# VH-VL binders against q9umr5, part 164

Target 1, 268 residues: q9umr5
Amino acid sequence: SYKPVIVVHGLFDSSYSFRHLLEYINETHPGTVVTVLDLFDGRESLRPLWEQVQGFREAVVPIMAKAPQGVHLICYSQGGLVCRALLSVMDDHNVDSFISLSSPQMGQYGDTDYLKWLFPTSMRSNLYRICYSPWGQEFSICNYWHDPHHDDLYLNASSFLALINGERDHPNATVWRKNFLRVGHLVLIGGPDDGVITPWQSSFFGFYDANETVLEMEEQLVYLRDSFGLKTLLARGAIVRCPMAGISHTAWHSNRTLYETCIEPWLS

## First folded at step 5 (VH-VL)

Design qd17 (framework fv_nofazinlimab)
Fold by ESMFold2-Fast, scan of step 5:
Formats: structure tokens, sequence, C-alpha cells
Structure qd17 (fold): chain C 268 residues (1-268), chain A 123 residues (1-123), chain B 112 residues (1-112)
């Protein structure tokens, strides 16, 4: 019997986007119970990430309780950050594989079509003025906006990402780290042709320095200080990196080659 | 200096398969993406696919999916490109090329190229 | 796939004179990270391709200063300020912004 799989969608998304993923799982692991959570769909995906974490937490608790052998999480785009926080705030999670599909784990700093729809006149260089305000922090996309030219503002104003990454102090940091370290495998997936997540290496905990040179996970202070357990997980052999070129942002959950290479091996 | 050295010329019959090797010397093989590009006689360049040896991840130009398989052996710093169900149209020089670190801007960076392997498909 | 179109396809030049090759893409090559992944390669007769230029205008180590790249969006140019005999060959532009990478048809540079 296969462990249940819980799927968490991304920005402006819904459960319908995962129809191909469910087909692939059914083909390779027939009988797997897959639950795609229909919370914060469409425009509601703009709600503050801590609000989304609370809602998803309430939905996953009964699923995890019913599966004593453990569960797997597949979390797409923004959903990967929701899952990061879930694993930290839940004292009793039994997640084996946390599969992060092209999620901006160190944040976002890029000009995308999403900015044109939400902030038509804004460029990535100016978005810090909106995102690092109290009003801006009421929108999920601003919760993980990480302007490398205004790192001081990011550290002081980010109500979500800076806290879960341990870049700013929080009273619960020690407990969050202990809870996160309970995960069996952290599977990181992403690639250069995503076209939305910028830098794409953010999906692997890499990010821009002040000169917009991308530094990998092992060079980040978050990793070096082991703020939430990345260094410990890597030493344990629990981090899997699966980069793949040729996949656009909306195709991570519907590409068979990606599924077979990066996802299928981590479903038990 | 980093060099990519490819296996020798092959003559194959239609319907058979060919496997071309690309051995890296100097530098850190596992840090790079290895791309495969072909050139039919007197024609331009056509991209087949790549592999990132450190992670075993490979992807292929849709035109060649199902016929091309790219693999790597980190212990010998060698990448392989296998093309099956050969046709006369597959007659070409096949090149391997090193991309920058998988973590760099794109795996298609292709700054160092092998010498090429002529594959002739004839009856 | 992104279509890369080069002009001219045949470029006869007098030794010591400048040469210019154009490359046009079917869509903008600006990546979401702000970089433009446009490359220029040289292929001398009987040799493998050699990269000359990366990200529009950056010369590879060992490439003579007489080679320069420029352009933005969909229009790019490779210039050779003073053509030398060793410059004979075929020049290709390539885009790496979108999967799969695609090449122009090639421009054959020959001495008159």
Amino acid sequence: as target 1 above (268 residues)
Amino acid sequence: QVQLVQSGAEVKKPGSSVKVSCKASGGTFSNYAISWVRQAPGQGLEYLGYIIPEYGTANYNEKFKGRVTITADKSTSTAYMELSSLRSEDTAVYYCARGRSWFDSTPYYMDVWGQGTMVTVSS
Amino acid sequence: DVVMTQSPLSLPVTLGQPASISCRSSQSLVHSDGNTYLYWFQQRPGQSPRRLIYKVSNRDSGVPDRFSGSGSGTDFTLKISRVEAEDVGVYYCMQGTYWPPTFGQGTKLEIK
C-alpha cells in the first residue's frame, strides 16, 4: 500500500491543474489516495501566507492522523512555501517526502506577467515600495518578495519568508526547526526555463547577492547557520536536488518526463 | 585545460542504434551540463538534449524524444548519447558540449565542445 | 520553437575590411532574470564550433577584440572590425532563453 499524497497548489491556481499529475500517480502507484486541497483557489491565493498556512493545517491534520505510515506532500510554486511553514508549525506531522515543485524557497525577484496583472506600472526594482509596507504584506506574493538591493527592508518587513527561513528572529524558531527536521526527504525541483520563478535557483535555496550574482544554498547564511535545518538535512542525505531544463512554470505538474525522473522515485 | 574527447566515427545500417561517448578531462565533470548537438553534412546545428551528471537529470528536444537517450558515468567522467531506430536522415556529425555549472544561468551555455563524431547511416 | 534568422547567409568580404552579421529572433530573448541569452559561434572548415560571444556582448577568453556583439530584444549583430584570413568560416547565432535552444541558419564568411 502506498502512502497518501497531499497536493498544495500555487498562485491563482486550483485542483484542476493537477489532473495529469493524478493520472501519472495512478499509473505508477495504483491505489494511492491523492488529496488535492481546494483551499485558497484563484484570487484567494493572494491571502496572506500565514492565513493560508492555518487553513491548510486544518485540512491536513485529519489526513495525517488517518495515515499512521506517513504521507507525502507535493507542493507547487507558492504552495511550496505554505508547506515549508506547515512542516515547521506542526508538532505531529508525519511527512515522509516533501516534494517542492518550482517554489521560490529563498524568495522572488523578477519581472513576470503576474506583476502586470496585479501592479501594472511596477517593475521589480520598484516593487519593494509596495511589498514592504503593512498593506503589501497582506498579499501572499509580497510575503516572499525578496529584493536583493533592499535586504534591510526585506529583513524588517517580511512577515513570512524572513521568519520561516530564520533570517529574522522568532520565539518559535527552535520548535519550528525541530518540527521541520522530522521530514524524511526534501525534494527540490526547478529549472532555468520556468520563466516565472526568478531567480529559478530560488527553488534550490539559491539567491541573488547585492550584485545580482546567484549564490547557491551552501553559500547562504541560512544554510551556514543551519537556521531551520538545511545543513542537518543535507548531512543526513535527506535533500534531493532535481533540476530540469525545458519546463515552463505551468508545466511542472503535467510533464511525464519530470514526473518519472523527479517525483515518482520519492513516492512510496 | 578542460577538453571533451569523443569516440570515433561509426557506420550503421538503417534501423540500428549508435552510442557515442564524450570523455571530459580536466575540471569538475559533475558540476556541468553536457549537451548534444548534431550537424548534417553542409547543414546547420540542431540541439538534441542534455544531461546534468551530478543528478542524472536529462531532457530531450521533443523532435528526438523516444529515440535519444543521454547518460553519464561520473566515475569515468564520460557522457553518452544513444540514438535508436537510425534513418539515413540521421547521418551527421554529433558533438558534445559542456554547459556551465547546472546552477548557472542556463545549462545550454556550451563553452567547450568535443571534436565531433561522424555517424553515417547507409544501407 | 523560437526561430532564429540570420542575414546575410553568404558574406564575401575584402581582407582588412569590416564585416557585420545580423540575427533576428521570432520573439524577445529577454529572460525573466533580466539577462538575454544570445550567443555567437564560429565554425572554421573541418572544426567544431567555438563560442565567441555569450549574453549578447561578452567575449570569451582568447577571442580577439575585433569581434563584438550588440543588440537587444529580437535584433542582434556580430561585428568584425577588420577581417583576417583566419576568420573564414560559418557563424551561428543561438538563443538559450527558451527551450529548446535554437540556432540561426549560419552565415558563411569568405575572403574576396
Scores: ipSAE 0.481, ipTM 0.811, lowest interface PAE 3.0, mean pLDDT 91

Design qd18 (framework fv_nofazinlimab)
Fold by ESMFold2-Fast, scan of step 5:
Structure qd18 (fold): chain C 268 residues (1-268), chain A 123 residues (1-123), chain B 112 residues (1-112)
Amino acid sequence: as target 1 above (268 residues)
Amino acid sequence: QVQLVQSGAEVKKPGSSVKVSCKASGGTFSNYAISWVRQAPGQGLEYLGYIIPEYGTANYNEKFKGRVTITADKSTSTAYMELSSLRSEDTAVYYCARGTKWFDSTPYYMDVWGQGTMVTVSS
Amino acid sequence: DVVMTQSPLSLPVTLGQPASISCRSSQSLVHSDGNTYLYWFQQRPGQSPRRLIYKVSNRDSGVPDRFSGSGSGTDFTLKISRVEAEDVGVYYCMQGTYWPPTFGQGTKLEIK
């Protein structure tokens, strides 16, 4: 029998977006219990990420308790950051595969429709003025805004991403690292045609330097210092990279080729 | 300095399949994306799909999905494009082309091209 | 799919004279990363395509200085300052901002 699957959606999203994904899972792994968490839907996805982590934590606890053999997580876009934090704050999680669908794991720095809808007169170059304020940090998108030209402000003001990435010190860092390392597989999915996640390599823990040159995971201080366990996971053979071009941001959960190549093999 | 060398011309019957090879020489293979593009006689260029050999990930232009399969063998630095259910409209020169390293940019960068393989579909 | 439209489709030019090819996209080619993934390729008779220009205006190694690319958004131009006999062939623009990559229909450059 197959382990249960828990799905966490993204920004301005809901459970309806995953109808095709559920269809694919049912076809290839019949009998799998799939729970799409219907929390922080639509506009509520703008709530601070730590608030979302708390709500999703309460929802996943009973599901994990009923599955002694373990569960799989499929976490889309912003939802991948929620799942990152869940795996760190839960000292009792039994997650086997954590499948991250085009999530900005090192942050976001791009001019996208989501940004323009919320802050229509801003550009990526000046959004740091809003996001790195206490008021801005009350919005989820600002919790993972990572301006490579104002890295000192990001490190001091980010209430979420800088902490879970171990880029700024936190009293719980050692415990969070230990908890995260319990995961069986970290499956990273993303691609250059996403059109929203910028740089797209953020889905693979790559990110811009101060010159906007994208540096890969192995060149990041987070990896080199092994701040939350990436270097240990890679050495253990637990990180799976599945880059795919030709997939737009809203299509990661509804593309059959992607499902068969990147997701299906990890749903034991 | 890096060259892509393709297999020789093929003549196939309608309904059959064809598999064209593309071997890299003089440079790194596995970290680069390999794209496939075709050109019917006297016509323009049409993109089929790509593969990233290091991860075995491939995707295809929707027009060809279900008929095209792109694979790679890292040990021989060779990429393959297989097109099934051939029709007369599939008569074309098929090119492989190298993109950038998977992490640096898109597979569509296409700075190094193979010499092309003529595939003729006739009864 | 993004439609790429070239003009003219046939370009007869006298040796030593300038030539200009236009390329228009059905939507803006500016990527969320700020780059514009517009390319120009040359195909001489019987040969594989050869990339001349990448990201609108950057010339590939070995491409003569007489070739230049310009443009922004949806409108792009390839210019040859002084046409030489070896320039005979078909020129294609291509967008790589959106999947699938798409090509213009081609401009055949001929000597008068």
Scores: ipSAE 0.634, ipTM 0.853, lowest interface PAE 2.0, mean pLDDT 91

Design qd19 (framework fv_nofazinlimab)
Fold by ESMFold2-Fast, scan of step 5:
Structure qd19 (fold): chain C 268 residues (1-268), chain A 123 residues (1-123), chain B 112 residues (1-112)
Amino acid sequence: as target 1 above (268 residues)
Amino acid sequence: QVQLVQSGAEVKKPGSSVKVSCKASGGTFSNYAISWVRQAPGQGLEYLGYIIPEYGTANYNEKFKGRVTITADKSTSTAYMELSSLRSEDTAVYYCARTSKWFDSTPYYMDVWGQGTMVTVSS
Amino acid sequence: DVVMTQSPLSLPVTLGQPASISCRSSQSLVHSDGNTYLYWFQQRPGQSPRRLIYKVSNRDSGVPDRFSGSGSGTDFTLKISRVEAEDVGVYYCMQGTYWPPTFGQGTKLEIK
């Protein structure tokens, strides 16, 4: 009786990370068909996000076709950006709840172990030189690198996030907006103790200005212009904000209180 | 300027429950999260959990999960901490403290504290 | 949980002399935003804790300039340049980088 759930993992991740989430869903919504997609696992999560979107699209089409009543998406970290693009490029998706679990929706600007592993000598202040090159845009993490001190470079060079957010024009923008607006609920989850997503408010469409002061969603040009439908969704009552402190980046999918408060109510 | 005022001292029997209140004044209650911290006599500080009144969401230190419940009443700008199945080692001063507004650029923990509530568990 | 270790636990000091308290964390407290969320609290006898220092070295409003914090990574220090009678109390370090927030065991500063 419950709609199927599709789970999309994050950077350097795989389906195994969601074993606790599956247990919680089984306890509260027994009989739910949950598919955790095993695509772009581990190092393959570094592949360009548009490549990942195409692969995940091919995987979700048959699942959506088998569920005429609709499906739910739970998309973790980088996976939330994949799901953002899926909802825009698919003319016929039937997603009810899109649950974005600590995903950098406005981008990333922070030093993390992931960046140091890939670019050992880089700092957040100089990574723009690598990421905003054509070579850098071949790595997923650079596709959502958003340097608030070089916003003009971000707007011109980002091959993914600037386009999907409508921050730079694209021929398909009107169609992408129409498709995204078909979603039933946009559930945004994140928190200040994440430790990876920087600023953490990026999970709620907030982001740094040029002085590194965080401005919330309603102050973003993307929202004010309604570039892909955020203002319209908020007016419909379709955006849910569920912040929780005390949760580290790798614990969002394994915290029972978070599940019961932020996820469970949106799984019909 | 935010001020936090807590309820008075309690004496409880083992196995009972206690509920301590923390009333906020000054500033907007919904702009802050409220943390709870305890201190046993002559001991250090131990973090219990928090609540974000705006969203009604709470989280607890794993050590106390199942025994502690933190709630808030926005109409009275009051947060509550209830601890059940009391044991002698729960004898402590319980403090509430504010946590920064969740959309602030930098979160700063526990800059304003209540006066504390002594909870004594004795048979 | 992150373990916070303070030394010394007892610190007798002569009035007007400097005092120094060390705090060590079991792992680096550097957040991905580049900040280090290390705090220092003072608790005078019979009173609630009062925050003195946030983000390693920043003094809270109303805190005298004789208090200073320093350190990086896992090793931090609180210094009082000239101890005054009103400084008697217990001092705690706290980390806010990782859940749950954890405190050092406290350093009791007393006048000799």
Scores: ipSAE 0.000, ipTM 0.501, lowest interface PAE 12.4, mean pLDDT 88

Design qd2 (framework fv_nofazinlimab)
Fold by ESMFold2-Fast, scan of step 5:
Order: sequence, then structure tokens, then C-alpha cells
Structure qd2 (fold): chain C 268 residues (1-268), chain A 123 residues (1-123), chain B 112 residues (1-112)
Amino acid sequence: as target 1 above (268 residues)
Amino acid sequence: QVQLVQSGAEVKKPGSSVKVSCKASGGTFSNYAISWVRQAPGQGLEYLGYIIPEYGTANYNEKFKGRVTITADKSTSTAYMELSSLRSEDTAVYYCARGSKWFDSTYYYMDVWGQGTMVTVSS
Amino acid sequence: DVVMTQSPLSLPVTLGQPASISCRSSQSLVHSDGNTYLYWFQQRPGQSPRRLIYKVSNRDSGVPDRFSGSGSGTDFTLKISRVEAEDVGVYYCMQGTYWPPTFGQGTKLEIK
């Protein structure tokens, strides 16, 4: 009787990372059909996000079609951005709860171990030179790189995040907004000890201004203009905020306290 | 300026539980993290956990998981720390302390402290 | 957990002279946001801890300017330029970069 759950992984990740999450769901909601999508694993997670959206879309269509009562999405890290785009491009999605686990919803601007692995000598202050090139936009991580000191470049060069956030105009914006607004609940999860997502408040649609002061969702132009429906969802009571300290980036899907507090209540 | 006022001293038997209160006055309560820290006689400080009353989100130092529960009542601007299965080693002064607002960088910022509650565990 | 090590643990100081307390962390305290979440607390006998310094070097409101914090990475120092009688107490460093927050052992400052 529980709605099926679809899980979308993050950067350099695979379905194996969710074994603890599956155990928790089985304990609290026995009989739930959980599908962890095993697409764009490991290094393939670096492929352009629009390519990933297309692949995940093909995988989720038959799952949604078989569940007329609706489905839940649990989308981790970079996977949360994939799910944002899925909800916008699909005219017929039936998602009830969209649970976003520490995803950089307003983008990433920080020196992390993941960036040091890819660009060992680069600092966050100069990564814009690579990411906002045509070559850089062929990598998923650059699709959500959001340098607050080069906002003009971000708005013009971002092929993904600026478009799905409605920060740059797009012919499909009205349809994308209408589709996204069909979601039942937007459950935002994140916290200050993540260590990778920078600023961590990006998971709650907060982000740096030009002075690197983090501004809340309600202060963002995206929210104020209601570009894809955040203001409408908040007014509807459909946005759930679940911040938790003490969780590192690779532990969001394997922490029992986090699961019981932030995820379990939204799996009807 | 916010003040944190804690409940009075307690003497408990081994195996029992204790629940200490921390009432905030003179400022906003629900959007701030409320942390709990203890200090055994003549010893250093040890972190127990925190709560953000607005969202009901709490997390605990692994050392105390299963024994400590932190709750809050927004209507009375009061946070509670309950510690179960008490041992003589739990004898300590227990402090509540205000952290940052939930949106800021750290919840265990601890800029405002309660006066402390002495919990003695003895037979 | 991150280990915080203070030295000295006992610090007898002549009134009016400077005092210095060292704090070392087992790993770098630089957060992914670029900030270093190192704090210094003072605990006078019979009182609650009082925060003196946040983010390495910033004084809290009401803290005398004779107190200063410095350091980076794993090595941090609290200095009192001219010790007053009211400065007697135990001083603790704390890291807030990694969960759970952890404290040094404490340095007991006494007037000799």
C-alpha cells in the first residue's frame, strides 16, 4: 500500500551506496517497492546533466505508469538537480514527495575533495574559467557551478542550473513551472557539517550574494519572481525544511536519525 | 538579549533517568539551535547534542545515542534534555547553550549559556 | 572525533604580565565554506563558560581587548596581554568544524 520509491544517486556514486537507506525503508514501510536507478554510475556521473535527465526520464516513465497512486523520489546530492529537471520536463509525472538529500539547488561554490581530485591546482575563485567554457559545460559538475563573483558568466554560460531555476529566460519556462508545481511535497534536507556542498544552504535554495553573504530562499530573485513555483509551493504548505547538523556528505543516505526525522514521515 | 534559565539540581539513583529544562526569555527561541554540554566535577566539557525547535530536528553525540533525548516546546520556549540509564559517571553539571540560527554556519556556536544544573547520581 | 590538545594545562602568571595558551587540533579546522570554526571559552570558578573568541580571532561583545586569538590550520593561540585578577579561571578551546564539537582539556590560569 505504500507508494513506490525511486532513488537517484549523486556524483561518483552508484546504487550500492543506498543499501542502508533500503534497510531503513524496509523496516518502517515493509512492502515498499524501491527502485535505485543504476544509471550514470561512477565516472559516468560526470556526463552533462541534460544527458542524465534524458536517461533517467526513460527509466522513470514505466515506474510512474505502473503506480497510479503516485511515487516518491529520493534524490541525493547531484541527483537532486536531475530530479528538479525531471519534474519540470515531464508533463505527466505523478510524484508525491520529492525528497532532496543535500543537493546544491542554487549551485556549488567551494573547494572540496571532489574538485581537488578533478582540478588539483584550481581554487574556487578561478574555476569559472573552465566551467563557463563550452568544454566545461560538457561536465555535470560545471552545469551547477555558480560563482557569485561572476554571476553574468553563470547566467550566460550555465546550460543547466540557470535554466531550471528560471534565472535565465527559456521558451519552456511556463510549461516547466506548471509541471514542477504538480509535486505534492518538496522535502529539503541538508546541514552545516556536510563538508562538500558549499554553501550548505544551497540545499535549501539559499546562496551567496556578491559579498559571499548567504541569503535565504525568501531573499532570492528565483523565489521572489516565483520563477518555477517555490513561492507558490511555500504558500501551499508543500515545502518541508529538515536541516540536521552532524551529517557528512556521504552519510545522508546511511544515517538512521536523519532517516527517521527527515525521510520516513514523507513515505506514504 | 536572550537568557537561558535551567531547572534546579537533582539527585538520582543509578538506573533512573533525569530530565533537565532550559527556558529561553528575552529573545527568539524556535529558530536557534539549543545545545547541551556537560562537565563532570573537576573535568572538562563534553558535548551531548542539540535541537532546532522550529523544525524539531535533533542530533546527538554518538557516545550518548540511545540514552539522550533532546526535545523542545515552542509554546513555552523551553528545551529539555533527558538522560536515561544513569550511572555514577553521569554525575556532572549539565548546561544548555544557544547556538546560531538554523540557517547560519554552525548550530553549536554557544554564545549564551544557562547557569547549569547539577545532576548527582548516587545510591 | 577531532582531538583538541591544550598546553600548558596549568598556567601560574604574575599579575600584570602576559599569558599565552596553545591549542592544537588533530586535523585542519578549515571548513568547506573557508571559515575556521575555532572558539575560546573562559570559565571562572563556580560560573558557566563564557565565550571570548569565535572563528579564531574575533572577540565577543564585552570581551576586553587584552584578549586576542590567532592561528591557522591546526595551531591556535589565545593571548592575554596583561593578566588581571578577574582572569583567574579555566580556558578551553573548542572546534566546531567537525561533528561532534570537541574541547581541549582546559588550561587553569592562576595568579602566583
Scores: ipSAE 0.726, ipTM 0.868, lowest interface PAE 1.3, mean pLDDT 92

Design qd20 (framework fv_nofazinlimab)
Fold by ESMFold2-Fast, scan of step 5:
Structure qd20 (fold): chain C 268 residues (1-268), chain A 123 residues (1-123), chain B 112 residues (1-112)
Amino acid sequence: as target 1 above (268 residues)
Amino acid sequence: QVQLVQSGAEVKKPGSSVKVSCKASGGTFSNYAISWVRQAPGQGLEYLGYIIPEYGTANYNEKFKGRVTITADKSTSTAYMELSSLRSEDTAVYYCARASKWFDSTPYYMDVWGQGTMVTVSS
Amino acid sequence: DVVMTQSPLSLPVTLGQPASISCRSSQSLVHSDGNTYLYWFQQRPGQSPRRLIYKVSNRDSGVPDRFSGSGSGTDFTLKISRVEAEDVGVYYCMQGTYWPPTFGQGTKLEIK
């Protein structure tokens, strides 16, 4: 039988978004138990990411306990960051494949409709004034805002992303690294036509330097220092990169070609 | 000085399939993404799809999905475009074009083009 | 799909005079990264397309400086400051902001 699959949604999202993904899994892996977590749906997805991590942690513990052979995670958009933190804070997770669907793993620096809805007068160049305040850090989207022109403010003020990426020191960093390294496979998915995740290479741990030139994962200090285990995972052969052009942000979980190419091979 | 060299002209009957090759030289093949574009006689350009050989990923314009398949052989630095269930409307010159350093660009950042392959579908 | 509309479709020009080609998109081509992925290609009779301009206004290496691109949002222009005999051919604009990439219908430049 197939290992259970746990799905974690993204910003302003709910379980209904994954109906096509569930159809695909049922077609290729009939009998798979798929749990789409209905926590922090819609507007509640704006709650601070550490609050979301705690809630999702409580929900996944019993599912993992009932599946001694392991589970797979499929984590979409912002949900990929929730899953990053879950794998770090859980001493006993049994995740085999962590499938990250177009998640801003190194952060976000782009002009998107989500930001305009929350902050109508914002531009990516001035959002750092809001996001790097204590008030701003009470919103999930600001928890992974990464302005490459104000890296000092990002490192000092980010209450979530800078910590889980090991870009700022934390007392739990060594334990978080050990826990994260328990994962069997880290499957990274994303592409240039996403239209929301900016730079799109953030889904592959690439990001802007101060000149807005995108540097790949292997050039990041996070990777070079092996802050939470990326270099170790890559050396182990545990990182899978599956970039695909032609897929918009809301289509990663409903595109059959994407599913067959990037997701299906990792669901045992 | 990257060069793309395509296979020769083909004449096919309706209902058959055609497979056009595109061989890359100069530079590392794994750094390329290769797109395919066609042009019917006297008409404009139409995008078919692409492949990224390094990752084995390909995607297709919905108009051709189900009939077009793009593959690559890294050992010979060659990409292939196969189009099935040929119709007279498929008569066109088929071009391959590359985008290097795919991580820094899209497959359709087409800067270097092959010479084209004429595919004629007639009975 | 994004529709790209070029004008004029036929452009007779006197040798040594300037030429201008317009391209309009059905929606804004500004990407979330702030870039505008608008390209211009030249196709001489019997030859493959050759990219002249990328991201609205950047010339490819080897492209003469008499070629220039401009525009923003939905309206773009390719200009040739002094047309030469070798410039005869069809010019296409292309958008790369949205999948699938789409081309304008082409503008045929002829020497009169």
Scores: ipSAE 0.689, ipTM 0.875, lowest interface PAE 1.9, mean pLDDT 92

Design qd21 (framework fv_nofazinlimab)
Fold by ESMFold2-Fast, scan of step 5:
Structure qd21 (fold): chain C 268 residues (1-268), chain A 123 residues (1-123), chain B 112 residues (1-112)
Amino acid sequence: as target 1 above (268 residues)
Amino acid sequence: QVQLVQSGAEVKKPGSSVKVSCKASGGTFSNYAISWVRQAPGQGLEYLGYIIPEYGTANYNEKFKGRVTITADKSTSTAYMELSSLRSEDTAVYYCARGSKWFSSTPYYMDVWGQGTMVTVSS
Amino acid sequence: DVVMTQSPLSLPVTLGQPASISCRSSQSLVHSDGNTYLYWFQQRPGQSPRRLIYKVSNRDSGVPDRFSGSGSGTDFTLKISRVEAEDVGVYYCMQGTYWPPTFGQGTKLEIK
């Protein structure tokens, strides 16, 4: 009776991370069919995002086909970007709620332990040299690296995020926008204590300007131009914002208060 | 220019609950976080939790989860802090304080404070 | 939780002389966004706390320039260049980098 839920994990992640989320869903919406996609786990999460989109698309098609009433997506961290692209490239998706758990929707610009492990001699100020190369774009992290001091390089070199956000032209942009607009609800979740997603406001389509001042979604060119439908969705009342402090990056899928406040209301 | 005005002192029995109000005037209420902090007589400050009225999102210091509930009424620009299962150790002045605008920083900004509400738990 | 330790706990000072309060955190307060969320509050007897400093060194509007904050990582200082009678009260540092926010135990500034 409840719509099926599809869960897409994040960087260096797997289905095991969602055991608490599944418990919460079972408690509040017993009988819900929840599918946690075990694709691109661990190191494979570093594969180019377009490759991941293709794999997740193949897994999601039969689930959506069997649920004519619609499905919900819960997409965590990097997985939220995969889901952004899925909603744009699928001309037949039937997603009701797209629940984005602390995903860098406008990109990432911050020093993290993951970046130091992959690129040990770099800092956020010079990672653009690696990420905006053809080699760098073979890593998922670089696909959404958004250096506000080299926005020209981001726009030209980003093979994924700049395209899906409509920041750079693409032949499929009009179709991608039309497809994305079929979503019932865009539920944005994030918060200042995440500690990984930087700026944390990226989860709400906010991002740094050239002075590292964070501008909100409504001040972004992608919103003002309605490049992929954010302005239309907001006008339709389809964007839900659920900011919560006190949640670290690895806790979004295992915090009961977060679940009850931000996720549970959208699982019809 | 924003001002926070809290409800008056309360005397409660152990095991009961108390609900303190915090009304904002002068400026925008709903888009700012409202935090709650307490101070036992002669002691330091302890954080309880916050709410962002616009989104109805609240979170609590783990020490108080299950006993504290923070709510807000946007139509009256009023936030509430309810603390249940009161003990003598809960005797304190309870403050509300305005945090940042939800988007700009953390709710812990606390630039404007209410006058405080003395809650005494006795018997 | 992050532990905030202040020193001294009692600070007797002569009017017109400088005063300095130390605050140490149990771990670095540098946030992933590069900011350090350390705050200083003043509480005069019988009054609500008043924020003096935010993000280590930024003075709030209306706070006299005799107050200054400095520090980095785990070690922070609040300085008053010339103590005045109205400065009597308890001073608290607070960290907002990690949940939950935590306060130092307070430093009572009193006139000799």
Scores: ipSAE 0.749, ipTM 0.884, lowest interface PAE 1.4, mean pLDDT 92

Design qd22 (framework fv_nofazinlimab)
Fold by ESMFold2-Fast, scan of step 5:
Structure qd22 (fold): chain C 268 residues (1-268), chain A 123 residues (1-123), chain B 112 residues (1-112)
Amino acid sequence: as target 1 above (268 residues)
Amino acid sequence: QVQLVQSGAEVKKPGSSVKVSCKASGGTFSNYAISWVRQAPGQGLEYLGYIIPEYGTANYNEKFKGRVTITADKSTSTAYMELSSLRSEDTAVYYCARGSKWFTSTPYYMDVWGQGTMVTVSS
Amino acid sequence: DVVMTQSPLSLPVTLGQPASISCRSSQSLVHSDGNTYLYWFQQRPGQSPRRLIYKVSNRDSGVPDRFSGSGSGTDFTLKISRVEAEDVGVYYCMQGTYWPPTFGQGTKLEIK
């Protein structure tokens, strides 16, 4: 009688990526109903994050309605940002554990193979010119691009992350905070060997300052102002940090040690 | 300065297990990664795994196929490395070493080392 | 696993002369954060390893300035400008960019 689990994939992923995760859950919590959402697969994962939030919202509503005791979310990489927005825009979600697998919660500023593939002539230092345009904001990766050397542009142009983090004002901010605070546990997972999420501490709400020094969650203005409830959740004992070295970006959902240590304890 | 002090030498039979301790003194224990590295006599260094005591998170080199377990007791500032199903090729000096603070860098910084513990596996 | 290859494996040096040790990695050690996690360790006979250099070229506190590290990508060098008697031992390079961290096979520095 375990709560149902809903899985949201990341950039260029599909439901097939989670076959090992489903095997682990079946071994430790037999009978758990696990739904891996097959929306925005592959190249469709590049669609604007607000569009993805709307589609995933429609898919999760009937699952939550059938589970009065609550559900768990496991959200991988970019999918963790989709789930953050879901928890804010849904007035009636019944999520117990929100398990975020190496998601860039404060944004991304890294020179990775994904960046070179998508924008071959761009470097992390000049990508702000593309991402902080109206055209760039039609791509999911630009929705969470956070250049610490152009923070004013990020705050003005980000159509998704700056709003959901409460870094820029929005009419719905108070309601989004109230909704997000309904979550039972915020389980943050990430590590230094990810190789894609940069800084890796973004998975724990840490991020670069203007000198590229990484500051922890507790030093961020969004935490200090309690913009969407992080300070309240931490005081409530609802934030779980589970850093693990030795896990590459594509292995968070398929590593048994990671599962047993960071995920399994939160699947009631 | 932080000092790491390890338990004494052990002689074990093939198929048994060994548990080596590493006690930290003179600094913060919980927020640092503690790594384990071994060195067979006259050979090079091989990484086994690490633990971050504050979060209880540990990970291991795949070469040891679930034979190694690293644990920590925050109340005594002591980390432990247990290696099971011992073979003669596990004969080595086992070192603990302090890495970085969990948030600031990778756990592999290894700036402070214990004195080493000789484990001999023989019939 | 990333393979770290050192040369030479045996390095006889005349006291007061310079010494140079090379380390080559099977793939680039540049992390997505822009740092290169390449380290050099010294192990004197009967002692634990001691870190000399971190992130390619930074000396640890108390390490004499006659030791220097350099390199980029896959090719790295540790130099000792004037070898002293206490420098005898085995030197190891290590990469920390990829899991698991891996070591070179070691270079034994001896006085001839």
Scores: ipSAE 0.694, ipTM 0.868, lowest interface PAE 1.6, mean pLDDT 91

